# Ledger of designs, part 27: VH-VL binders against Small ribosomal subunit protein uS7c (rps7)

Target 1, 178 residues: Small ribosomal subunit protein uS7c (rps7), of Euglena longa (Euglenophycean alga) (Astasia longa) (p14760)
Amino acid sequence: MSTRKLQKRKILPNDSIYNSLLVSQTINKILSKGKKNIARYIFYKSMQNIEKIKNENPLDIFKKAVDNATPSIELRTQKRKKGQISKISIKTKLERRNKIALKFIINSAKKRSEKNIIQKLQGEILDAYNNTGAAVQKKEEIEKSKSPVNNNKKFISKNKKSKNKKQKKRLKRKKNIY
Key: E = the ipSAE of ESMFold2; O = the ipSAE of OpenDDE; V2 = 0.75 times the mean of E and O plus 0.25 times the DockQ between their complexes.

## First folded at step 16 (VH-VL; framework fv_benmelstobart)

Design g2 (from e3 with heavy chain S30R; at its last look DockQ between E and O 0.27; V2 from the best seeds 0.66)
Fold by OpenDDE, look of step 16:
Structure g2 (fold): chain C 178 residues (1-178), chain A 120 residues (1-120), chain B 107 residues (1-107)
Amino acid sequence: as target 1 above (178 residues)
Amino acid sequence: QITLKESGPTLVKPTQTLTLTCTVSGFSLRSYYVHWIRQPPGKALEWLGVIYYSGRTDYNAAFMSRLTITKDNSKNQVVLTMNNMDPVDTATYYCARDYYDFRGYGMDVWGQGTLVTVSS
Amino acid sequence: DIQMTQSPSSLSASVGDRVTITCKASQDISNYVAWYQQKPGKAPKLLIYAASSLQSGVPDRFSGSGYGTDFTFTISSLQPEDIATYFCQQYDNFPYTFGQGTKLEIK
């Protein structure tokens, strides 16, 4: 039984230019088909353009943009008894919510009408910085969803217990086959 | 030199509103979160709330109804407002910066704190 | 809220001794733990972040370890200037929460 070495979650290093984890994560999010150099180029050029336009630290602008696009809650799908699906709002960790915001920014940028991806990304970041744009709108849509905020510490614990129970059952079933 | 300094009244009457100002120097409020923390005499530290880059805030639920944090980036000031003060709110109040880059690094620089006494 | 249970509440040791303080989190918080030193009448000072990273300018006699729920703060060789109260803190989720503190005295 090959003890799958728990692959030590490779800690993503900070980027070399801004010394930022956010930047590294963003570059990885932009990454397509393994072309990391292109992703870097796209991001850094966008930031350079932003710096020229605003005459401010582009990292601060980007951080504020991400912050503006960060939802206060996360919507999760809950399967209820009798096959009903409901959406519940949960307050998740800030880091997770920030990752969601980053996803909103990158996806919204791709849908913009500008001629190239650099301009699209630049445009979306600046809009988000100004608390406008499609990424911020997505955030607002999530926050307007009247789903009861279930502080479901209980739900996360139940899912972990359920996963652990399923894993234990799977392990027990494997032990009974040999 | 990087500094935070709390200023405001040191004596507040019960039911009155406390307003404290944190003035920062040596860094930009655009690049750091600022937290408010208090410590009753001889007791543990209690986190009150935080203000983000955008001016968004998160509060301790225990104080959410009474607490407001705002900032002016141009003035390098963060303001804490707490309503309906009670003698139980007597504490040293601190502001502290936090460099947040999609991960936390702890609160690396604190103000010296200001003792606020709530008494009739 | 995440609870941080710190032990012991007080400790007395001699100069040169190894001092160990522990903090237990009520849930898995990965490595999102900071340790602070607070001297009497002063603000807390950050010593350790990310459970084991030494803050810049802090002596190397201070160290931290742990991951998940159990964390340890260590002074390898206690110095007279280390008399203070030490606090652990989690910053995995809001609200941030602190341990109750450990008052360290020298014999």
Scores: ipSAE 0.879, ipTM 0.934, lowest interface PAE 0.5, mean pLDDT 91
Fold by ESMFold2, look of step 16:
Structure g2 (fold): chain C 178 residues (1-178), chain A 120 residues (1-120), chain B 107 residues (1-107)
Amino acid sequence: as target 1 above (178 residues)
Amino acid sequence: QITLKESGPTLVKPTQTLTLTCTVSGFSLRSYYVHWIRQPPGKALEWLGVIYYSGRTDYNAAFMSRLTITKDNSKNQVVLTMNNMDPVDTATYYCARDYYDFRGYGMDVWGQGTLVTVSS
Amino acid sequence: DIQMTQSPSSLSASVGDRVTITCKASQDISNYVAWYQQKPGKAPKLLIYAASSLQSGVPDRFSGSGYGTDFTFTISSLQPEDIATYFCQQYDNFPYTFGQGTKLEIK
């Protein structure tokens, strides 16, 4: 092995309340640098409100919400021919799948119509827990993609039905892997 | 004490379906992922799949056409179903828990395992 | 799939010896490596996670190191109760995969 290989280290410590890396990662994504204390307050207050509403462990609720928003595949763009852009699905590492789910939850919460960001975040988490809401919809859009992994796609209007059956079968198998 | 225990048939005929139940105690299935792993005699361990907090699953591609994992949180049970068994599937089958929190921390508690023999 | 290649497959050592076992991953897996001890007829026991973190209740003569593709497991002073098979496992991505094991005997 390489004698000069750069070692990678875990940078982000667990949060102080739940002792959870997931929570630390979530807080880090809520706001930009310089507003970390506000991001902590937003997240912890959302969890306290969820606990009052559900009378259940709010970390368990949040973990299930993240699972429901986690896609098994990620779409990326790739140039195919003479400047044509196409989407291609790729298998992603477990850590990155969780990061995508957190982005879906936080971005979807910000677009909600509730009074303040605390209520927006708690509403999106509760919806994702129930396997509904905008974050889960984003996940479902990705998983319904008909793009085959590592396959070139051509437009064929004739006999599209038979090609579509084979593509759906392959996508169905890949969904079961993750 | 924290325990997992695999139960089910120890003998299965080729082509039959194997059903194993992992019964857990001392922890909540809402708080941990559960994995299924097998070990053929004298061979390396082989990961079969996992069930998430949500009931969502991921399977090893080598088994995904034959494999189903389900759970019932209130009964503390995780169930493995594996169709079309073959003598090559003879192995000790384990369930194991994983505190999955953005990532795993290794599988810290395993069941004792159950030997399943597939023969006519 | 990520291949974990473990060395050696077997070794013999005396009580008090330092024992070293290695695993190589077929791709960069950061520190997502666990080490297990398995005695005959028993379930695996987790010793090390995250390449170098000691599991609770595990004696401190066990240690691990490495990052990326090369990982090392060490017993600093071998004890009679340490005879077992030891193996590594990656958990960077599914399917989780295991080394073939190292059978440790005492001379």
Scores: ipSAE 0.697, ipTM 0.849, lowest interface PAE 1.2, mean pLDDT 84
ESMFold2 (binder alone), look of step 16: mean pLDDT 92; pTM 0.939

Design g3 (from e3 with heavy chain G55D; at its last fold request DockQ between E and O 0.32; V2 from the best seeds 0.70)
Fold by ESMFold2, look of step 17:
Structure g3 (fold): chain C 178 residues (1-178), chain A 120 residues (1-120), chain B 107 residues (1-107)
Amino acid sequence: as target 1 above (178 residues)
Amino acid sequence: QITLKESGPTLVKPTQTLTLTCTVSGFSLSSYYVHWIRQPPGKALEWLGVIYYSDRTDYNAAFMSRLTITKDNSKNQVVLTMNNMDPVDTATYYCARDYYDFRGYGMDVWGQGTLVTVSS
Amino acid sequence: DIQMTQSPSSLSASVGDRVTITCKASQDISNYVAWYQQKPGKAPKLLIYAASSLQSGVPDRFSGSGYGTDFTFTISSLQPEDIATYFCQQYDNFPYTFGQGTKLEIK
């Protein structure tokens, strides 16, 4: 028993109001550890305000906002002829792509000019829902830009993977036309 | 009550374009992703692609050069277009919904499927 | 692409037997596995999601377990209506991929 390993990764319970894992994950990212009650208030009040403004289900609005801010990451090896710098596109699990989108929304909201954090968050969510705003712009920059070095995590490559990288690159361009 | 139904041609000539329509009822396309999956006779299921809550899509790389998925939320329709059909594309084609909320939860409702035969 | 290797490809068992089917993923997919039942000429039916969560309306003789790369599907006491092809599916990443299926028959 000296080497015990956990069989399961932690999963947050769904939030109590929308019964949504996405909401739980969002609240968990709004503020630093130990401030969950404040983060819940900020998020739920933003959602209530969004519902009043749009007269639509605010969870559906938020899901579309997150969808629009979610980057399409694919495996990609690219060498610049001026130096052998390998561009490694991270084949990111769908859950991690969503986490990146939540970070884009929350960080972009904090930089907005509205008078309080609730109004900042609701404004960023509504902009992302309309496929605009700073969070979506950050997503578009990731999808269009060429990172010179990305050492976040190395991936194992196989012959099938090289074909899939080429196809995923084309799919990414196809998906980003609205 | 909750239904998806695939409709379109059942016989297609090689090189032609296949267009299939998935008509949904009893749920909103704003609350579920819709996937397209096919199954060649006697073979494993193959995922073709998905359409998000918006117009965004993801495709299986093996098909992406000839595959387009679109939707119209007001008509409750998701449309699959596949160009340059070949006899190896003969399969039963399904649409299926996926409650996507930070992650998927399995595809809980499928259409009945439509067999598409590609032959001269 | 994440490969799902399912075993066995076919299985013959008697009513009342305990049936076990396995899937191995080519990489860690945590618990993002679903199991489906497909009867001839019918669409697949979701039985289990998240490796071990029973879909609503599915009898509790069906169960699943596993985490990471190795997953097991079990029918605790085979019934005549359980004759079908069963397959696993990962949903950790796109493309979603499926096992090749296990055809279950009565001895």
Scores: ipSAE 0.767, ipTM 0.885, lowest interface PAE 0.7, mean pLDDT 84
Fold by OpenDDE, fold request of step 19:
Structure g3 (fold): chain C 178 residues (1-178), chain A 120 residues (1-120), chain B 107 residues (1-107)
Amino acid sequence: as target 1 above (178 residues)
Amino acid sequence: QITLKESGPTLVKPTQTLTLTCTVSGFSLSSYYVHWIRQPPGKALEWLGVIYYSDRTDYNAAFMSRLTITKDNSKNQVVLTMNNMDPVDTATYYCARDYYDFRGYGMDVWGQGTLVTVSS
Amino acid sequence: DIQMTQSPSSLSASVGDRVTITCKASQDISNYVAWYQQKPGKAPKLLIYAASSLQSGVPDRFSGSGYGTDFTFTISSLQPEDIATYFCQQYDNFPYTFGQGTKLEIK
């Protein structure tokens, strides 16, 4: 039984300019088609602009923006018996919720009407900082849909088994291709 | 110097509301989370809640119905309010800062704590 | 809630001894563990974060290890000033939870 050494999840290093894991995560989220330098440029320029506008530490502004866009719960789709799909609210780790917030901010930024992606990102971050904008609205929509947190302890265990089964199947498929 | 200091009443009657203030110095509340923790005499530490960079909060479910945490960044103050105090709530109450950057790094600086006694 | 089971509850050792404290989490919490030292009448002091990272200004005789559910705190050479109660804490998920503590005394 090959004790597959649980690949230590490669911890993403902190950003070199801001010394921030949040920034690293954000840059990765902005990343498109493997162009990491462009993603960095977009983020750093946005932050520089924010700094000029607010005359404050742009990282603090960004942290607050992310905080404002972070939902308190995560909605998961549950397939019920007879093909009915229900959404259940689950309390997830703050890190996971922050990832969702970043998704909201980046996706909302892309949909803005400003001329370029730097201005779009800047605009969305500033709106989120002020507890406004589309990212914050998405957060609020999730929080309003609070279905009673059924203590479905049982469902978390099945999803762990399903993820492990999917991971095992993915690993088996990779072994059969070579 | 980085400091946190808890202040408020040290004696509370049953059913009354406790209000504690954490005054911070040497850092900005915009850059750190602030937690409230309590410790009954001779007992383990109990996490009460946290206030983030914004005014958003998370609470221990055991206290959610009677606990409120707020802050004023301009005053460098975090305030804990806990309703319907009971003798079982007698404890040393601490505020502590947490540098958070997409993940926690532990609570690196604590206040000295303030002993709150709930008695008739 | 995540339970942190700390062992032992009390420990007596001699100056210069190696001291080991363990903490077991009720679920996988990766490396989101901190260790604190609390002296009598004082607030807890952070010693270790991220299971194995030494807090700034803390002596290197203190160390931590572990990942997942099993964590270890070690004092390589016990000093007289190390008399305290030590606590593990998880910060993987809210509510944050602490171990019951280990009271360390010097023989």
Scores: ipSAE 0.907, ipTM 0.954, lowest interface PAE 0.5, mean pLDDT 91
ESMFold2, look of step 16: ipSAE 0.766; ipTM 0.882
ESMFold2 (binder alone), look of step 16: mean pLDDT 91; pTM 0.936
OpenDDE, look of step 16: ipSAE 0.880; ipTM 0.936
ESMFold2 (binder alone), look of step 17: mean pLDDT 92; pTM 0.941
OpenDDE, look of step 17: ipSAE 0.886; ipTM 0.939
ESMFold2, fold request of step 19: ipSAE 0.731, 0.745, 0.745; ipTM 0.865, 0.871, 0.868
ESMFold2 (binder alone), fold request of step 19: mean pLDDT 91, 91, 92; pTM 0.937, 0.935, 0.938
OpenDDE, fold request of step 19: ipSAE 0.901, 0.904; ipTM 0.955, 0.955

Design g4 (from e3 with light chain Q27E; at its last look DockQ between E and O 0.38; V2 from the best seeds 0.71)
Fold by OpenDDE, look of step 16:
Structure g4 (fold): chain C 178 residues (1-178), chain A 120 residues (1-120), chain B 107 residues (1-107)
Amino acid sequence: as target 1 above (178 residues)
Amino acid sequence: QITLKESGPTLVKPTQTLTLTCTVSGFSLSSYYVHWIRQPPGKALEWLGVIYYSGRTDYNAAFMSRLTITKDNSKNQVVLTMNNMDPVDTATYYCARDYYDFRGYGMDVWGQGTLVTVSS
Amino acid sequence: DIQMTQSPSSLSASVGDRVTITCKASEDISNYVAWYQQKPGKAPKLLIYAASSLQSGVPDRFSGSGYGTDFTFTISSLQPEDIATYFCQQYDNFPYTFGQGTKLEIK
């Protein structure tokens, strides 16, 4: 039974310009169709513009923007027995919540009316920095949701069991093909 | 030089409110998280809470009802307020900075701590 | 909350000895573990972060390893100045939690 060495999750390195993991994660989120250089260009140009506008460290501005857009909870969809879908509030790791915030910022930026993606991203980051904009609004909507806070312990255990069962079923199916 | 310094009363009566101030130097509060940690005499470290870049806070659930952390970036100060103090709250209280960039890097600089005794 | 079970609670070793402390997390916390040194009457000092990264200015005799749930802190050659209590800490999720500590003494 080949003990599949748990592939050590490749730690994403910090970006080369700001030495920031946040920046690396953001660039990856901007990434479309494998064009990493374009994603880098978009982000760095946006940051340069922000620096010129605010006359402050653009990384600090961006960190605050992400912080402002970070929800305190995560909403997960739970399927109930009668096919009813309910949303439950789960307290998740800050890293996960930050990923959600980045999603909000990037998606909101894309929906802005500015002419190019650099200006859109710049605009959304600045709005988020000021605790305004669509990304922050999305955060607020999540936090206002009266969904019962289910303590994480029971849900993580079921998902791990389900993933393990699916993995075991996949492994059994592969064994039956040979 | 990077420093954090805790200041406030060292003696508090039961049921009174503790107010501690962490004054920082050599870095900006806009670039670091600041944590509050306490340590009862001869016991392990206990995390109390953290204040983010934006001023958002997370607290240990055990203290959430009576703990408040605020900051003034312009004054380089973080303030801890804890209500309804009890003798069990006697401990050395520390503030510590944490460089957070999508992940933490540990608390790299601590204050010297201040011993707070709760006694009638 | 994530529990950090640290062992042993106390350790006595001779100068030059290899010292090993372990910490077990109640759940998978990847590499989000820090190790601190605390001398009597002093604040904790960060030695290791990200389970195995040496903090700047810390001697290379200190090291850390581990990923997931099991973590190890090592002093390759114990020095007299290393007398202290050592703590592991997880920063995978709030609340941050610490191990119980290991008091290290020199025979």
Scores: ipSAE 0.882, ipTM 0.937, lowest interface PAE 0.5, mean pLDDT 91
Fold by ESMFold2, look of step 16:
Structure g4 (fold): chain C 178 residues (1-178), chain A 120 residues (1-120), chain B 107 residues (1-107)
Amino acid sequence: as target 1 above (178 residues)
Amino acid sequence: QITLKESGPTLVKPTQTLTLTCTVSGFSLSSYYVHWIRQPPGKALEWLGVIYYSGRTDYNAAFMSRLTITKDNSKNQVVLTMNNMDPVDTATYYCARDYYDFRGYGMDVWGQGTLVTVSS
Amino acid sequence: DIQMTQSPSSLSASVGDRVTITCKASEDISNYVAWYQQKPGKAPKLLIYAASSLQSGVPDRFSGSGYGTDFTFTISSLQPEDIATYFCQQYDNFPYTFGQGTKLEIK
């Protein structure tokens, strides 16, 4: 019975140059509105430039960059209710952690001062590869708000009423990105 | 030929620290994650933790207070350190590689495993 | 943690029989399921990943199916060398978790 109506999630095909799902996911996030050809050009040109600079496999460089920008398995999220705030931890799926890392890299690249988006993306990837740059800083900001046993013991602040399990609430000036 | 091999002591006394080395060959630690998994005699496999391309780690919460995983890419080695061993920790310990590219694809190559006995 | 419930725990079958083993996940894990074969005293060997993809070098009598929570592993025509314990494993999230195993014997 279950196999007759199996429900599936859409999966992007691997990119044609690196045969990598990570690359396909990255290209899909660079430009969201019907500009896939220019997004491919931006990403592949950034990777070619990285290869020329480092003389190393650029996919390996990109994977390490994404790794450094990927937040920990558990994330702390602020919740506000009736002027009361509390911190809760969320166990985020591996796929979503990678999506967050890609968002950090792409959004941080766009804010850079280089002349064009190719150089901006290239620079952010190389910085993240070296465990520096704005994307890694965003990752570190999220990790400072959690209480893991392997990173400075911290206690989750208790809500004086009850524990809240609803979706996290977003504020324009204090957003957590997922 | 792609291989992983676990090495270290096979007998450990309670409270002592276990150190196991996974030596890899035929692939780069910059291209694969490495996991540690154990199997107590006659029981299910238990995932202990993983080390990423970058050297960052994630651990099973049940063990994370006493686990450390490190690596040296130039020596092709991944090292597991587990403190305060107890007879319940008697198991065969494996390292395994995982091609991780936005998601995993199964652990496609495992080491032979090493039986570690913790005797009272 | 995601719990993987595997059944049966043991199975006896004849050479040439079709063998089916199932795993149920405690939550939706998409197709992030692998199946392993483990012979006594040996390391696990990956047979199937992504619920249905055959690992390189694995005979095509082995197959898998499923999506979401219900997964099936099949040996289409059992061979004598298939005597082993078989495990499912989810890799949707850490900690990775395994089924308890199915011990397969030949009658």
Scores: ipSAE 0.752, ipTM 0.877, lowest interface PAE 0.7, mean pLDDT 84
ESMFold2 (binder alone), look of step 16: mean pLDDT 92; pTM 0.940

Design g5 (from e3 with light chain N93E; at its last look DockQ between E and O 0.27; V2 from the best seeds 0.67)
Fold by ESMFold2, look of step 16:
Formats: sequence, structure tokens, C-alpha cells
Structure g5 (fold): chain C 178 residues (1-178), chain A 120 residues (1-120), chain B 107 residues (1-107)
Amino acid sequence: as target 1 above (178 residues)
Amino acid sequence: QITLKESGPTLVKPTQTLTLTCTVSGFSLSSYYVHWIRQPPGKALEWLGVIYYSGRTDYNAAFMSRLTITKDNSKNQVVLTMNNMDPVDTATYYCARDYYDFRGYGMDVWGQGTLVTVSS
Amino acid sequence: DIQMTQSPSSLSASVGDRVTITCKASQDISNYVAWYQQKPGKAPKLLIYAASSLQSGVPDRFSGSGYGTDFTFTISSLQPEDIATYFCQQYDEFPYTFGQGTKLEIK
């Protein structure tokens, strides 16, 4: 049988202050590549300010903010009748879900009205921590897509026919696995 | 010192609701996701669901209509509720922690498990 | 859902033998694979994560390799205490899914 080796993903080291891959991924997304020192300053200063405001561990605050902005589904572009383009919801890899959440937070922060990017970023993180703000709104819009996708308990009955087909296929896979 | 322990009833009648409590020690629920997994006798492991740092959840679609997972960080507890139990739900139920920092790193500590038998 | 197909379902080997177990994913999961050891009546124990990273406190005779869809778990020199069932598990997406297991016995 032929052996297949897929292209390996780029490995990003953990950040030096929090020893966190999430933090490294966030810093990498704040600015264009090559401007890491500025991105580090922006992120770490935002975290210091959050710590002063909340008097709590800022990494824990950030992790909860990211959770609230992380969609359980993703929109993907599909071509349809007569060249029309539409988006459908699909289940996606966990790493990609996390990257989407970071993009929502950073892009939403940049559009805020505060005086500087540090204040913008800390404001968006604190809003997402409280389950509000533009990043969380973008996440909620994705989760309300009309395409059939498994969702949390609040939305479990929306697309029963597609759920039934998926459940039957999942049961068949369970028998093969077990 | 790092432990998870499942507790709750070991015998449940069909149609009844199962409630299991996972009590954790030696780590914070703010730093780890907690998963619920079960293993029917002589069969492979089945993932049931996970609870996030935020209290949001994801469930296996095969069980989601019957599952609720909640937590209380201050009590170090994660609670599984499964409605409408059936004899096929007889299994050992585990909770397990997952260090989730942008991605998972395997479920590195599991509870001892609790056998739940569903029988009349 | 991602199917994890594990092979073989059982095997017997002598103390000191090299043991190899394989796991194939139904789609590209990069290196998001864990390997567990489960002894009778016990919870699974994490041995390998990220396809090849050795969990703390796990002996060096255990190793893993692979990327994408094809993964290998190896015990370099089988010991008597390694009698167990071994499972692969993907964590690239929810639901997490497991291989059916390989029962390892010592001749």
C-alpha cells in the first residue's frame, strides 16, 4: 500500500511571557509579518491594562474571551446554479475555529473608536470576556447559518432531516470503530 | 495531587435521568477543558462532550438531545446530565481534563470512572 | 465525523520484541493524534500526544510517528507490564473519536 505524507504545518513557538501558543498566535495576527516587536508591545500592554482593570489573571480573561468568540461552525464559499456564489456552514477543524476567533477579536478591535490600538484591543477583549462586542456578534452570526450543522443544545432541533442523516452515518462509523 | 473523580448513582432505571458529578482537585477549571467519555462493557470509548473555560459546550451529535454539561469553577465541579437512559447506555463514565491553549494536548488525566448500569 | 481505523485488533509478542500498531484517519488531521494505554478495569493513560510527543512520566520505549492520515505507535522493547489495550484518538475536531483498540498480549 502506498504511503502518503501530507505537508506539515508551520510550528509557532509559545510566547516568552505567558508560555502560551494562544498568545503567540494572537501576536502573529495583530500586525503584518515582520512587525512582531510592535505587535508584542501592543498585546502585552493590553494585557497589563486588563489586569489593572479586573485585578485578575489576564491570560484567563483572554482565554474566556477567545472561547466566547470561537464559532462552532464555519462559513465556506460554494459555487451554485448559473455561477451564483453562496456560503454554507460546515464543521471545521478546532485549530481553524480558534484562528477565526482571533481574527474576529483583532479585526473588531481595529474598528473601535478608542484613542489607540492598545485601548481598542483591551476593550474588545473585555467585551468578548463579557460575551458581548463585535467579535462575539460575528461569532453568533456564523452559528445562525441556515445550512445543516450540529450545534449546541440551544439549536439542536433546527435541521432535523440533516441531523438524522448525520446521526445514522455516525452510528455506522461507531460500529466500525468499536 | 491532580485528580478527577466521578460520583453519582451506579444503577438507573430505563427512562430515568442520570446525573454524574466530576470533582476536580490540584488544577483550575479556568485552565483546562473537561470532557465526558464513556466506555460500554467490552467496547471502544465514546466521546460525549466538552465544557469550555466560558461554560459553553460542544456535544456529540449522537447524544446532544439528551445531554447537558455544566460546571461551577468555585466548587471544582463539572456535572453531566443525561436524560431518558436506556440499557444500551450502560457504560463506565469518565471525566478527563484537556489543556486547551489554542489546541488540545491529549487528555492527560482521567478520573477513575464510574460504572452506570441501566436496568429495570 | 473522523473515523480512526486501527490495526491490528490484537497481537501477541514476546518480552523484548518491537511492537507496532497503526492508525489511519479518514481525513487529514495533521499531527492531532494521541495514543492511550488501558489496562483492565482502569482508565486510559495518555502515552503520546501530537503524534510523536512523549507524555511526562512515560518510558522511552513508547514512541509515535506520522502526519496527515497515517500514524504509527511503537513499543521498542516489550515489557511484561505492557499487557493492555492501546487506542489511538484524534483531537483535530469534535467529536473526539477513538480507534477500536489493539489488545496486546505477551506470549
Scores: ipSAE 0.722, ipTM 0.862, lowest interface PAE 0.8, mean pLDDT 84
Fold by OpenDDE, look of step 16:
Structure g5 (fold): chain C 178 residues (1-178), chain A 120 residues (1-120), chain B 107 residues (1-107)
Amino acid sequence: as target 1 above (178 residues)
Amino acid sequence: QITLKESGPTLVKPTQTLTLTCTVSGFSLSSYYVHWIRQPPGKALEWLGVIYYSGRTDYNAAFMSRLTITKDNSKNQVVLTMNNMDPVDTATYYCARDYYDFRGYGMDVWGQGTLVTVSS
Amino acid sequence: DIQMTQSPSSLSASVGDRVTITCKASQDISNYVAWYQQKPGKAPKLLIYAASSLQSGVPDRFSGSGYGTDFTFTISSLQPEDIATYFCQQYDEFPYTFGQGTKLEIK
């Protein structure tokens, strides 16, 4: 029985320039087709430009931008018995909500009209810093959604139990084939 | 030197509003979260709330209806306001900084705390 | 809210002894645990963060371990200056919550 060594979740190291996990996460989010150097270049150049424009620490500006784009709740899709799909609002960990914010910022940046990706990212970060822009709007849309806040801590535990049960059933099925 | 200092009234009457100010030095409020924590005499620590970089706040649900945290980055001040004080709210109140970068690192610097007594 | 169950509530040990305090979380909180030292009449002092990382300036006799739900704080060789109450804290999610504390005394 191969005890699948619980792969220790590789802790993402901080970036080398700003010593920031946020920056590392952002670079990974920008990453396309495994071209990490390009992603780094895009991000760092955007930050340099922001620093020149604002004459402030670009990391602080970026942190505030992410904070402004961070929703207070997460919307999850719940399948109801009659095949009806409802969205429920759940309170999630700040880290998770921040990841959502990064997704909003990066995706919104890509949709901007500026000529290159550096300017697009720079623009979206600055807008978010000012509590404006498409990323912040997406946050606001989520927060305005009247979905009942189901404190369903119970539902997350059931889904983990169900996934664990499915995994256990899969493992049992594999054991019965050999 | 990095410091936080709580200031405000040390005696509050029941039903009155408590206002405490945390004055910080040696760091920028734009780079750190600031938490408020209290400790009743001889009891455990209780987290009250936090203010983020943007000025957003999260509160302990037990206090959400009567607690407000604000800040002025230019003055290096964080302000806690708690309404409808009761003798059960007698405690030492602390402000503490937290470096947050997609994860917490613990509250690394605390104020000395201020004892607030609620008594008629 | 995440509950942090700390044990023991009080402990008496001799100078040079190994001291161990445990904290159990009500749910998986990965390594988002901090340990604090509080001396009488003073504010808490951060000793350990991320369950096992030593805070700058803290003596290496202090250590922490654990992941998930079970966490341990250790003093390898108890010193007279270590008389204090120790608290665990989770910072996985808001509200942050603390253990009930362990009062450490020297025999």
Scores: ipSAE 0.881, ipTM 0.936, lowest interface PAE 0.5, mean pLDDT 91
ESMFold2 (binder alone), look of step 16: mean pLDDT 91; pTM 0.936

